# VHH binders against f1rd40r3617to3795, part 19

Target 1, 179 residues: f1rd40r3617to3795
Amino acid sequence: FNISVQSGYEAISQELCVVTCLKDLTSVVDIKTSSRPAMIGSLTDGSTETFWESGDEDKNKTKSITISCVKGINASYVSVHVDNSRDIGNKVTSMIFLCGKAVEDLCRIKQIDLDSRHMGWVTSELPGGDHHVIKIELKGPENTLRVRQVKVLGWKEGESIKIAGQISASVAQQKNCEA
Below, E stands for the ipSAE of ESMFold2; O stands for the ipSAE of OpenDDE; V2 stands for 0.75 times the mean of E and O plus 0.25 times the DockQ between their complexes.

## First folded at step 9 (VHH; framework vhh_8emy_2)

Design g5 (at its last look DockQ between E and O 0.04; V2 from the best seeds 0.00; counts 0 for: pae O 11.7 > 2, placed apart)
Fold by ESMFold2, look of step 9:
Structure g5 (fold): chain B 179 residues (1-179), chain A 124 residues (1-124)
Amino acid sequence: as target 1 above (179 residues)
Amino acid sequence: QVQLQESGGGLVQPGSSLRLSCAASGFTFDDYAMHWVRQAPGKGPEWVSSISGSGGYTNYATSVKGRFSISRDNPSKTLYLQMNSLRPEDSAVYYCAAERYWGDSFTPSEYDYRGQGTQVTVSS
């Protein structure tokens, strides 16, 4: 979110904030995994009781989930659900979020180490804009690992209602709209 | 204050068995894959065996497969190596090592923690 402030001999300052309700866009993005692509449905079925489990294609290698957003899809957040308390033989203790416009030009935007008892969502804010490729690199102390769900939150260009607003002094430090 | 302490080495005859132990402290043991590495005099370190954090998956170097068995006891924070049918070529200092992220490399220089080692000598 951009906030414009004008000061000095230019007398008028305008604070503009665009507020858009985030939607679950997971069904309209392309998702690939480093192994067992037949299990991708478990990542997107809305259930944390199912899982994608990495397989022989990436055994002894870094595991990954790659999400591709077409033109007009404005992804704002990506979230990944893991449950190390249940998935004892398949823990995920490192996540690296990468983002860019093409798979060959990805930049790391977040790196996080997870507690070995972690249960829940890990969320990364994405750079603004559309047409992103998002890659999540996953590591842990097991030769295979499990991810229980992914979500992409954002809006479709032309289908989201954007509400321009003036930020009051008491609300000037807006950081995110994530619930 | 991470510590890895190997024990159980010694001088044995060819064909004998030994069990090595590695006592771990100062870190959450079950969050780490564990490895055995050996180093003979004047040679570089050689990967021997690995076990996943839960103990559900194991790997062995081809030179020891079928003779050595790796295991771990997570409640006691102890790693083991059962070595059967020992040969003179198995003589080395044996180290245990810990790796937080199971990787696609078993190069000893990439491990997070390493022990001091225990000597195994197989000779007549």
Scores: ipSAE 0.040, ipTM 0.505, lowest interface PAE 6.7, mean pLDDT 81
Fold by OpenDDE, look of step 9:
Structure g5 (fold): chain B 179 residues (1-179), chain A 124 residues (1-124)
Amino acid sequence: as target 1 above (179 residues)
Amino acid sequence: QVQLQESGGGLVQPGSSLRLSCAASGFTFDDYAMHWVRQAPGKGPEWVSSISGSGGYTNYATSVKGRFSISRDNPSKTLYLQMNSLRPEDSAVYYCAAERYWGDSFTPSEYDYRGQGTQVTVSS
């Protein structure tokens, strides 16, 4: 009696999942302000107790914070913290988020109005692709305004993790038994 | 009193250039995004171009992109529209408008202030 053992192998389809971990990139971006650049450190010191206050250079103009990303840095989110409840006389009532490859080629991605008592973070998602410059235009009812913090979240090139989904041997065995 | 006064319109030939100006008064000019809109006879208002308060951002309608250029001089409170390569279809009354909180406003009815307009006619 010749017993032919047919060994059937089932091809397991593995989906490759790319997991991107978002990191705080604030320390590796360049930040410029429309006035009082000496106070930029207050925007990134991790404390909402300190702030950047606009100066005479732009007292009758729209205020702005410009973030420039170096090559290899991919920003996904930008967040701005304001406290209009504490910053009486220095309120922010409008934010426009712009991004692009260069300062001269920006696109608006978000516009938001803030109430006179707003306290907290305002976050904008950034579009995918090669955007290296983020600009936040700020307006308020007074000649000066205050921003407490800026944060940039994203990922660095080369740090993406590819996870291949593995079907457990037990699931594979169960499928074989049901076949 | 808030006032926006357009000037610089006129009759020109196709292919020519024209520069419009809008003089603003009565409000904090730098705090406002400024816009150009136009209305041709028998047509509804059409958004043309926008510029942010700081001047750091500009946008254009597809119909004028590459031909028109918006700019502003905040110290003199003046808005400009440089129009090059003019076409007969550019003929309209051109209005300047101001918006305190700039959104995606492409309709004149959404702006805070608007001028009386200046006539631009492009004809051979």
Scores: ipSAE 0.000, ipTM 0.259, lowest interface PAE 11.7, mean pLDDT 86
ESMFold2 (binder alone), look of step 9: mean pLDDT 83; pTM 0.843

## First folded at step 11 (VHH; framework vhh_8emy_2)

Design k1 (at its last look DockQ between E and O 0.04; V2 from the best seeds 0.00; counts 0 for: pae E 7.1 > 2, placed apart)
Fold by OpenDDE, look of step 11:
Structure k1 (fold): chain B 179 residues (1-179), chain A 124 residues (1-124)
Amino acid sequence: as target 1 above (179 residues)
Amino acid sequence: QVQLQESGGGLVQPGSSLRLSCAASGFTFDDYAMHWVRQAPGKGPEWVSSISGSGGYTDYATSVKGRFSISRDNPSKTLYLQMNSLRPEDSAVYYCAAEYYWGDSLTPSEYDYRGQGTQVTVSS
């Protein structure tokens, strides 16, 4: 998937380019939301035109997306796409990434504040090991917020991890031109 | 019965100030984003300003930014538009509109609820 085009940050785009060698594990993880679970499909349908919107039950609460990995799945990165420019009444201004072995015992691994006009992917690297639960806590200035996509990148046990070295986008382009 | 009633419009000189009000009833006011839109004669409707349900977020059209201020009083279910440094090009019928899911409307006519409007005329 073209993460670089969807990222509003060049640095994040570069990081995602490096991660593009990893397998998309989004289809093999379990995703739960704090509200409106019927909209979860919009988070993984590959379209930034659809979204999950938090429900009324979360009006005064922190909203969350919880990702659970099955055995043999090793998540390396989690990416969240938001579009505050379109979702003007449903902005996300804070993201907290947590991970752990169980939902009851999570550790904060990243916190980020987003600009009120942020458009694009926010990515967190995940610690190695047997951390099988990822929780993203979301806050915004309004009662509800929208998230457009979630992606999980990593590797499956038993599969060869092509450690593509830090191939800069430029080197990747060069290789494509030489091929 | 949903009602949005604008008031405060009138004839004013350039550079003057005017405060519009919109009284809302018949729906859960604080759950809705509120908007001001305007329509001048011979022109299409133009978005002016928006405010979130809680009032925590506001937005303005480039043409009015720095001059207009949107606010709301949820207990009284009233929306306001403070208009300063008025210009002749600000002359229009001003409508207040309500939208539950902010961002779903592509045009001012697509809001969930809309008032009848109040006339603002800026002329020397």
Scores: ipSAE 0.014, ipTM 0.333, lowest interface PAE 7.0, mean pLDDT 86
Fold by ESMFold2, look of step 11:
Structure k1 (fold): chain B 179 residues (1-179), chain A 124 residues (1-124)
Amino acid sequence: as target 1 above (179 residues)
Amino acid sequence: QVQLQESGGGLVQPGSSLRLSCAASGFTFDDYAMHWVRQAPGKGPEWVSSISGSGGYTDYATSVKGRFSISRDNPSKTLYLQMNSLRPEDSAVYYCAAEYYWGDSLTPSEYDYRGQGTQVTVSS
């Protein structure tokens, strides 16, 4: 018999390119609002014809949508749909995106100001790292405001597709934007 | 250059009415909530009334509710305060103010813009 000794090296060269495909994770995150929680279904029903409208619980206060990810869910983007052209008495003119590991430990990542006639999606990329809570603070010149949809894009642990080769990030992003 | 110019103040008897106006320029008037604030000599500023950007929601301090009425005309960029049944304790300099984000400010000194004020004096 032949006895071989295999040398053990923990150093691995990074010749492998890993591409993560983003998925719509909206149905598997927990969503809370600052008011009218019974209307949360309008944020996630896939329709821009329904809406959540803020109410008495946050009257004269900052309005917010808070998204909590369970273990194993990694959110990469959050998108919010508003329609100031239809919602003339409920306009949203500012969004502040915050994220962190817990509701007590949020950092502001971006503020986006919206035109008073804005119609469409507003998207924020979320920073890398271990964040489980996303908060969107909403403001405008009206006492109440409306949001028509929320989407969360990301990946689940163990579901990434690993591709070794010469695939650019631009090509991978195109695949995530297609059907 | 943002400008807010109040007018319509004066010296009146108790029980009289006055209508204050505030002409706005230099910003997109419709995008701002508007407020009336008053300040008597030696006192801090006191919030009086607010109106949303569209004009669809108004609110009033308890001391003026039922007597004062706030309104706005967005095409002419003008804010109004109708003051009825005036009392000596209503005497103050009245300022209009603009707030881009409804409810952001905890005190009247935190509003984004404020005019120079117009004096209202109610005395017998």
Scores: ipSAE 0.053, ipTM 0.528, lowest interface PAE 7.1, mean pLDDT 82
ESMFold2 (binder alone), look of step 11: mean pLDDT 83; pTM 0.834

Design k2 (at its last look DockQ between E and O 0.01; V2 from the best seeds 0.00; counts 0 for: pae E 14.4 > 2, placed apart)
Fold by ESMFold2, look of step 11:
Structure k2 (fold): chain B 179 residues (1-179), chain A 124 residues (1-124)
Amino acid sequence: as target 1 above (179 residues)
Amino acid sequence: QVQLQESGGGLVQPGSSLRLSCAASGFTFDDYAMHWVRQAPGKGPEWVSSISGSGGYTDYATSVKGRFSISRDNPSKTLYLQMNSLRPEDSAVYYCAAEHYWGDSLTPSEYDYRGQGTQVTVSS
């Protein structure tokens, strides 16, 4: 998996083009779940055949996956894989993506409803700026739900900026917190 | 009442091993990143090692990489530091510390909670 993001940069010469390539950072972030933390390995093992299934700790509550980034990690996208066609008793029909500097001060950046047969990835772009925590809130019609994989894409500070391609415009999304 | 209690320190010869423990109570242990910090006489505090709340990510100061290993047991609310190949310059009081979000603190003095410490002395 390779998503190449060409960043816009003010250049004096047409010969200079700066491109930042995204990397899979999933193994270098800290991941917590609202229940059954022993199953977190199923979210990061690179397989959509394994799953994390929520448990009694969050029965009748909003379920969540929380991702914490240490300094030097710049997450650009987060993706969540759900298969409602196979997980018929454990569907996910709502996702809210939040980010911020701390779990207490998160801003909602994307909300999406999934139909009852959704299968595949749901991706949120992360807004620019300094952020340390990403939270995905999950809801479904049953007391438990399943998520099959999580991916975080971005870059590490101190890694090379590759020179390739053409100048491209960047899209940034800024959202106010709803209190 | 938050409590962090270190143990396992002592007087040992160079090249020896020690295992430090830190027993935690009074807060949700799994939610906190945990750190080991040491302070030698006349010196400021020095960060040694850190571990994420789940235990999935660890980091070490350059001076201890390859010799020290951090771990945690969340069911027993206990943090560990295995110290191998000890040197005289490792002599210090070792503290455990807790931080709710890893990376919020710029220096070891800014962590949310810290213990009283356990003395490690490496000499002949």
Scores: ipSAE 0.000, ipTM 0.170, lowest interface PAE 14.4, mean pLDDT 78
Fold by OpenDDE, look of step 11:
Structure k2 (fold): chain B 179 residues (1-179), chain A 124 residues (1-124)
Amino acid sequence: as target 1 above (179 residues)
Amino acid sequence: QVQLQESGGGLVQPGSSLRLSCAASGFTFDDYAMHWVRQAPGKGPEWVSSISGSGGYTDYATSVKGRFSISRDNPSKTLYLQMNSLRPEDSAVYYCAAEHYWGDSLTPSEYDYRGQGTQVTVSS
């Protein structure tokens, strides 16, 4: 009795999962503020210990941070860090995110109300495209406000942001059960 | 329901002092800038004074600067206006108003909330 053990090689079809990796583009964008431009460096120095504080120039106006992307830069997300727990006399309780091709043609894409004790990052997704202008309008109950960091995430033209990852057979099975 | 209730108004002589109070309820008081606005008969609303949510910043109209003092007590949700050296031209209905965002309103009529007002009359 020749028991031919047919070893069935089950070809595990490895479904290639493409993961998009975004880059920090903060260093390659232009940042302007509605007041105290000398403090802009504090927004991008990688420290939440430093901050930009609005000045007298906009004490009775909406404060703003404007980010301009150069050609070839595609911003996907903008993040703003505030610490209302520390900045009790400089709280940010409203953020409005606007974007467009030019400063004069901006559209509101997100509005967020912040808790008076909010600490952390607020993020907005951005529409795709070239030469984006992003404006963050900031309001609060004080004559001045503080922002600690700004980050822009996205991709540069010509660079591959697709990383091929192997999805484990277990994750593939879960997707098939949810469908 | 949001409520602002002014009190402390009255008839006083020139040179006298008066203290107005405004009791707030129905909203997070310390998250709002607070303002005093006055309106005299036949005149439009006039901004008098403002105080930031924390109370760390105050501002005054030129006409009252040095004579009036705005303050707030956030725990009791009360706004105050100390008025010294009162003049006949200070006679008006005084309104307490709340603004959610500092500087968001262009005119006193655009504040988010306002009380019914209290009458201040300065006359010999």
Scores: ipSAE 0.769, ipTM 0.886, lowest interface PAE 0.5, mean pLDDT 91
ESMFold2 (binder alone), look of step 11: mean pLDDT 83; pTM 0.831

Design k3 (at its last look DockQ between E and O 0.78; V2 from the best seeds 0.00; counts 0 for: pae E 3.9 > 2)
Fold by OpenDDE, look of step 11:
Structure k3 (fold): chain B 179 residues (1-179), chain A 124 residues (1-124)
Amino acid sequence: as target 1 above (179 residues)
Amino acid sequence: QVQLQESGGGLVQPGSSLRLSCAASGFTFDDYAMHWVRQAPGKGPEWVSSISGNSGYTDYATSVKGRFSISRDNPSKTLYLQMNSLRPEDSAVYYCAAERYWGDSLTPSEYDYRGQGTQVTVSS
């Protein structure tokens, strides 16, 4: 009796997944504040230990940070770091994100109320396109407020941000079942 | 339910002192800037004084600066107005008001919450 052992090859189906990798564009955007522009450097120095604190210039006004993107820069996300637990007398309890092509024509894209003990990043997605103006309006119960960091994530024109990955057949099946 | 209840008003002589209190409830007191506003008969609301939520920053109308002092006790959720050297022109109904965001209101009528007021009358 000749028993021929046929080795069965199982074909594993793999799905190609495209992952978008965004870059930190904070160093290539222009940042302005409603007061104390000399402290703007603290917003982008990579440290949550330093901060921008609003001044007397806007003590009875809404405070704001304005980010202007240059041509060829596509901002996808803006993140703001606040620490209300440390900045007890300078809390931020409201953030409004506005976006447009010009400072004179901005649209509200997100509004967030922050806990009085909030510590961490607040992020807003931005609409697509280049040459964006992003304005963050900041409010709180104090005459002054503090912001620790601002970060802009996106991509530069001409650069590939797509990374090809492989998803296992099992993961693909799970996604199909959830859809 | 949000409540602001003023007390301490009354009839006093010129040059005398009076201390107003405002008891707050129904909201997170220390997350709000607090204000005193007054309204005299035949006149519109007049801003008197403000105090920030936690920093203790205070501001005063020119007409009361040096005579009035605003303070707050966050644990007891109470706002105070010490009024010294009172004048007949200080006669008004005094209102306690709460503002969630400092400087957000353009007029005293735009504050988020306001009490029923307490009458202060300065007369010889």
Scores: ipSAE 0.833, ipTM 0.914, lowest interface PAE 0.4, mean pLDDT 92
Fold by ESMFold2, look of step 11:
Structure k3 (fold): chain B 179 residues (1-179), chain A 124 residues (1-124)
Amino acid sequence: as target 1 above (179 residues)
Amino acid sequence: QVQLQESGGGLVQPGSSLRLSCAASGFTFDDYAMHWVRQAPGKGPEWVSSISGNSGYTDYATSVKGRFSISRDNPSKTLYLQMNSLRPEDSAVYYCAAERYWGDSLTPSEYDYRGQGTQVTVSS
């Protein structure tokens, strides 16, 4: 995961200290899948050795992962890990990233085609503004497909994070209280 | 340039077998689900069978299940349909078709690529 920080450092005498840095929010968002919800834990366990595999509920339909953010959570990036070189019977060759305030407000943000041997993370920056739902639509030439990890980076309202330069998905976090 | 070329059709008696072939070129064959579609005179196209990119899943129309078998050979970029116990109602032009994403098309007319077809006629 590579990350660019979109943040400012602001210090005002005792009333507002705002330092923003991206944090891994994956454990605090709600994740749903179009099928096989019992496998959702494999998307968030921090391992690219486990997977979610789509099931009979959507075998002839577009597969999807839907991420919902509760009040106070602002997602800035979403990343999806697939491994077509290992998952040869469950390949993902198309991803469409959507976001919006609700499922009826979704706007397409990014579409990417992946080849049959793609291995790695696919990342979408989310636009600024008030969005609470992120959807990833997934397609491929197989009746089922696999996704090995999902990550969400962003910030929590009321929690200050110092600006940090990082190469990885993890960022430094520093909380300053507001007076 | 994408090409799909069917062969192996002909005139046969009821109860006979035929094997259709479809040679593909101009696209990455493994990245596509493949289908057989047939069209009889005066009728719309009818889906017959589908196979996933790696052959891990196959599906058949109810009217042919148990009699027809779809397969593919990805190294040779060839799709097959083995048709056994042929009936007069199986008579049609048979087309192969390719679909980049499994289940993306609602009807056979929406597949990404289609061949020219091969005639199968089952008559006494």
Scores: ipSAE 0.297, ipTM 0.692, lowest interface PAE 3.9, mean pLDDT 83
ESMFold2 (binder alone), look of step 11: mean pLDDT 83; pTM 0.837

Design k4 (at its last look DockQ between E and O 0.82; V2 from the best seeds 0.00; counts 0 for: pae E 6.4 > 2)
Fold by OpenDDE, look of step 11:
Structure k4 (fold): chain B 179 residues (1-179), chain A 124 residues (1-124)
Amino acid sequence: as target 1 above (179 residues)
Amino acid sequence: QVQLQESGGGLVQPGSSLRLSCAASGFTFDDYAMHWVRQAPGKGPEWVSSISGSGSYTDYATSVKGRFSISRDNPSKTLYLQMNSLRPEDSAVYYCAAERYWGDSLTPSEYDYRGQGTQVTVSS
């Protein structure tokens, strides 16, 4: 009896995963502040060592940073960096993110309370669509407040942001079990 | 439970001095701006003075500027109002109030927390 051993090759099926790669759009958006516009450059210079500090104009008012996106720019996330540990007399303890088509017609999309010792980035996802104005309202227990950096992440129309990747069979199986 | 308790009020003569205290409890004291507000009989609430959470900034009503001094001790959670050169028109119930966000309130009645007040009477 001749037993022929047939070697079977099992093909491992890999699922293609599409990863979206967002770009830093901070340099192509317009930024305005409720006071001391001369310090706006500090918000986008890539350094957390510099800052925008609100002025006397905002003494008894909510402070704000307004980001306007030009046509073709699609913002997906906005991030704000604050350092309440360093900025003791200029703390930010509340951030409200608003978004809309115009500054006169904004909708609140996120509200965050910050610890009085918070250091780091606060991020809000944006709803997308034809919303090209983002306003961040800032409050705290001090007459003035400081913001260190602002970043806008998203994509430009006409640019590919999808990267094809491969996921392992094990990950695919896990997804199927969760479905 | 949030509590603001004023003390130090009383009857004094014109030109005299008085120091009010406000003991706070039930909230993170240094995360709030603190205010003094007064109300005289037949009048509405009048803002007197404010101090920021850290104490780095103070503000005063024109009527009391140069005579009153606001201060705070965050470790003991106490707010103070030093009142010098008191006048009959300073007579009122003085309230301690807390505001979570500086400038968020449009009127003294909109502060987040307020005490029961202490009576200050200036009379010859």
Scores: ipSAE 0.838, ipTM 0.917, lowest interface PAE 0.4, mean pLDDT 91
Fold by ESMFold2, look of step 11:
Structure k4 (fold): chain B 179 residues (1-179), chain A 124 residues (1-124)
Amino acid sequence: as target 1 above (179 residues)
Amino acid sequence: QVQLQESGGGLVQPGSSLRLSCAASGFTFDDYAMHWVRQAPGKGPEWVSSISGSGSYTDYATSVKGRFSISRDNPSKTLYLQMNSLRPEDSAVYYCAAERYWGDSLTPSEYDYRGQGTQVTVSS
């Protein structure tokens, strides 16, 4: 379960001593791809040695991975692993993160350009609020591209979250949890 | 500074061959899909051929398929178009173009970079 050094792990090292790590919720979200849905298992198997590769169904179109959260799932981060140094003929050089209530109502939350040698995770913090859909749009200089893994980090409604500071809304939710 | 410089055009007879080159500088060549576009007098730009950043995928306009061959040499940052069995209808200014994010549009006006062109004239 790896995330950016500048993100959630840095938050838990600060003076918020009761703040716990976000949970890996990838197995409880629904994932769709713009092509080759039979390869989706490679995105969620916990390995950066397998990959999803886009196919002819989206050859001249933006490639995408769409993640739908069911009720009770609160996604805080989404991370995508790309290895352009290994996937030489299937590079990803642009990644756009979008989220919203539905596929028809998405807002762009982050755009990043990746160089031809990029290897590693690209993480977007999700803005919170009432969103059920996360979409990642992917582009590159090849007709096809590869993504090695996707992770979703967050919390499930009803689970205990202990924090210090100015956050009273999380405390109200905590009273229904055992831990 | 980004620069695309086409060369290899000229005046030839029908049925002959030409090889066009496009020398690139000022950007990471491997990250870009490359295109050839041509424009005849009084006409709009016409897409001719495209090649992926790695060179593993190519595509051609129906009018040139089987006669033209696109290639690239990434170490030398050079794009090529081999033009065989030339016809008078192939007469045009030929431009090379670069696109970081292939597949969004085949419209030549939407490419990231474009050269100044080289004239190809086929007559007898």
Scores: ipSAE 0.098, ipTM 0.570, lowest interface PAE 6.4, mean pLDDT 81
ESMFold2 (binder alone), look of step 11: mean pLDDT 85; pTM 0.851

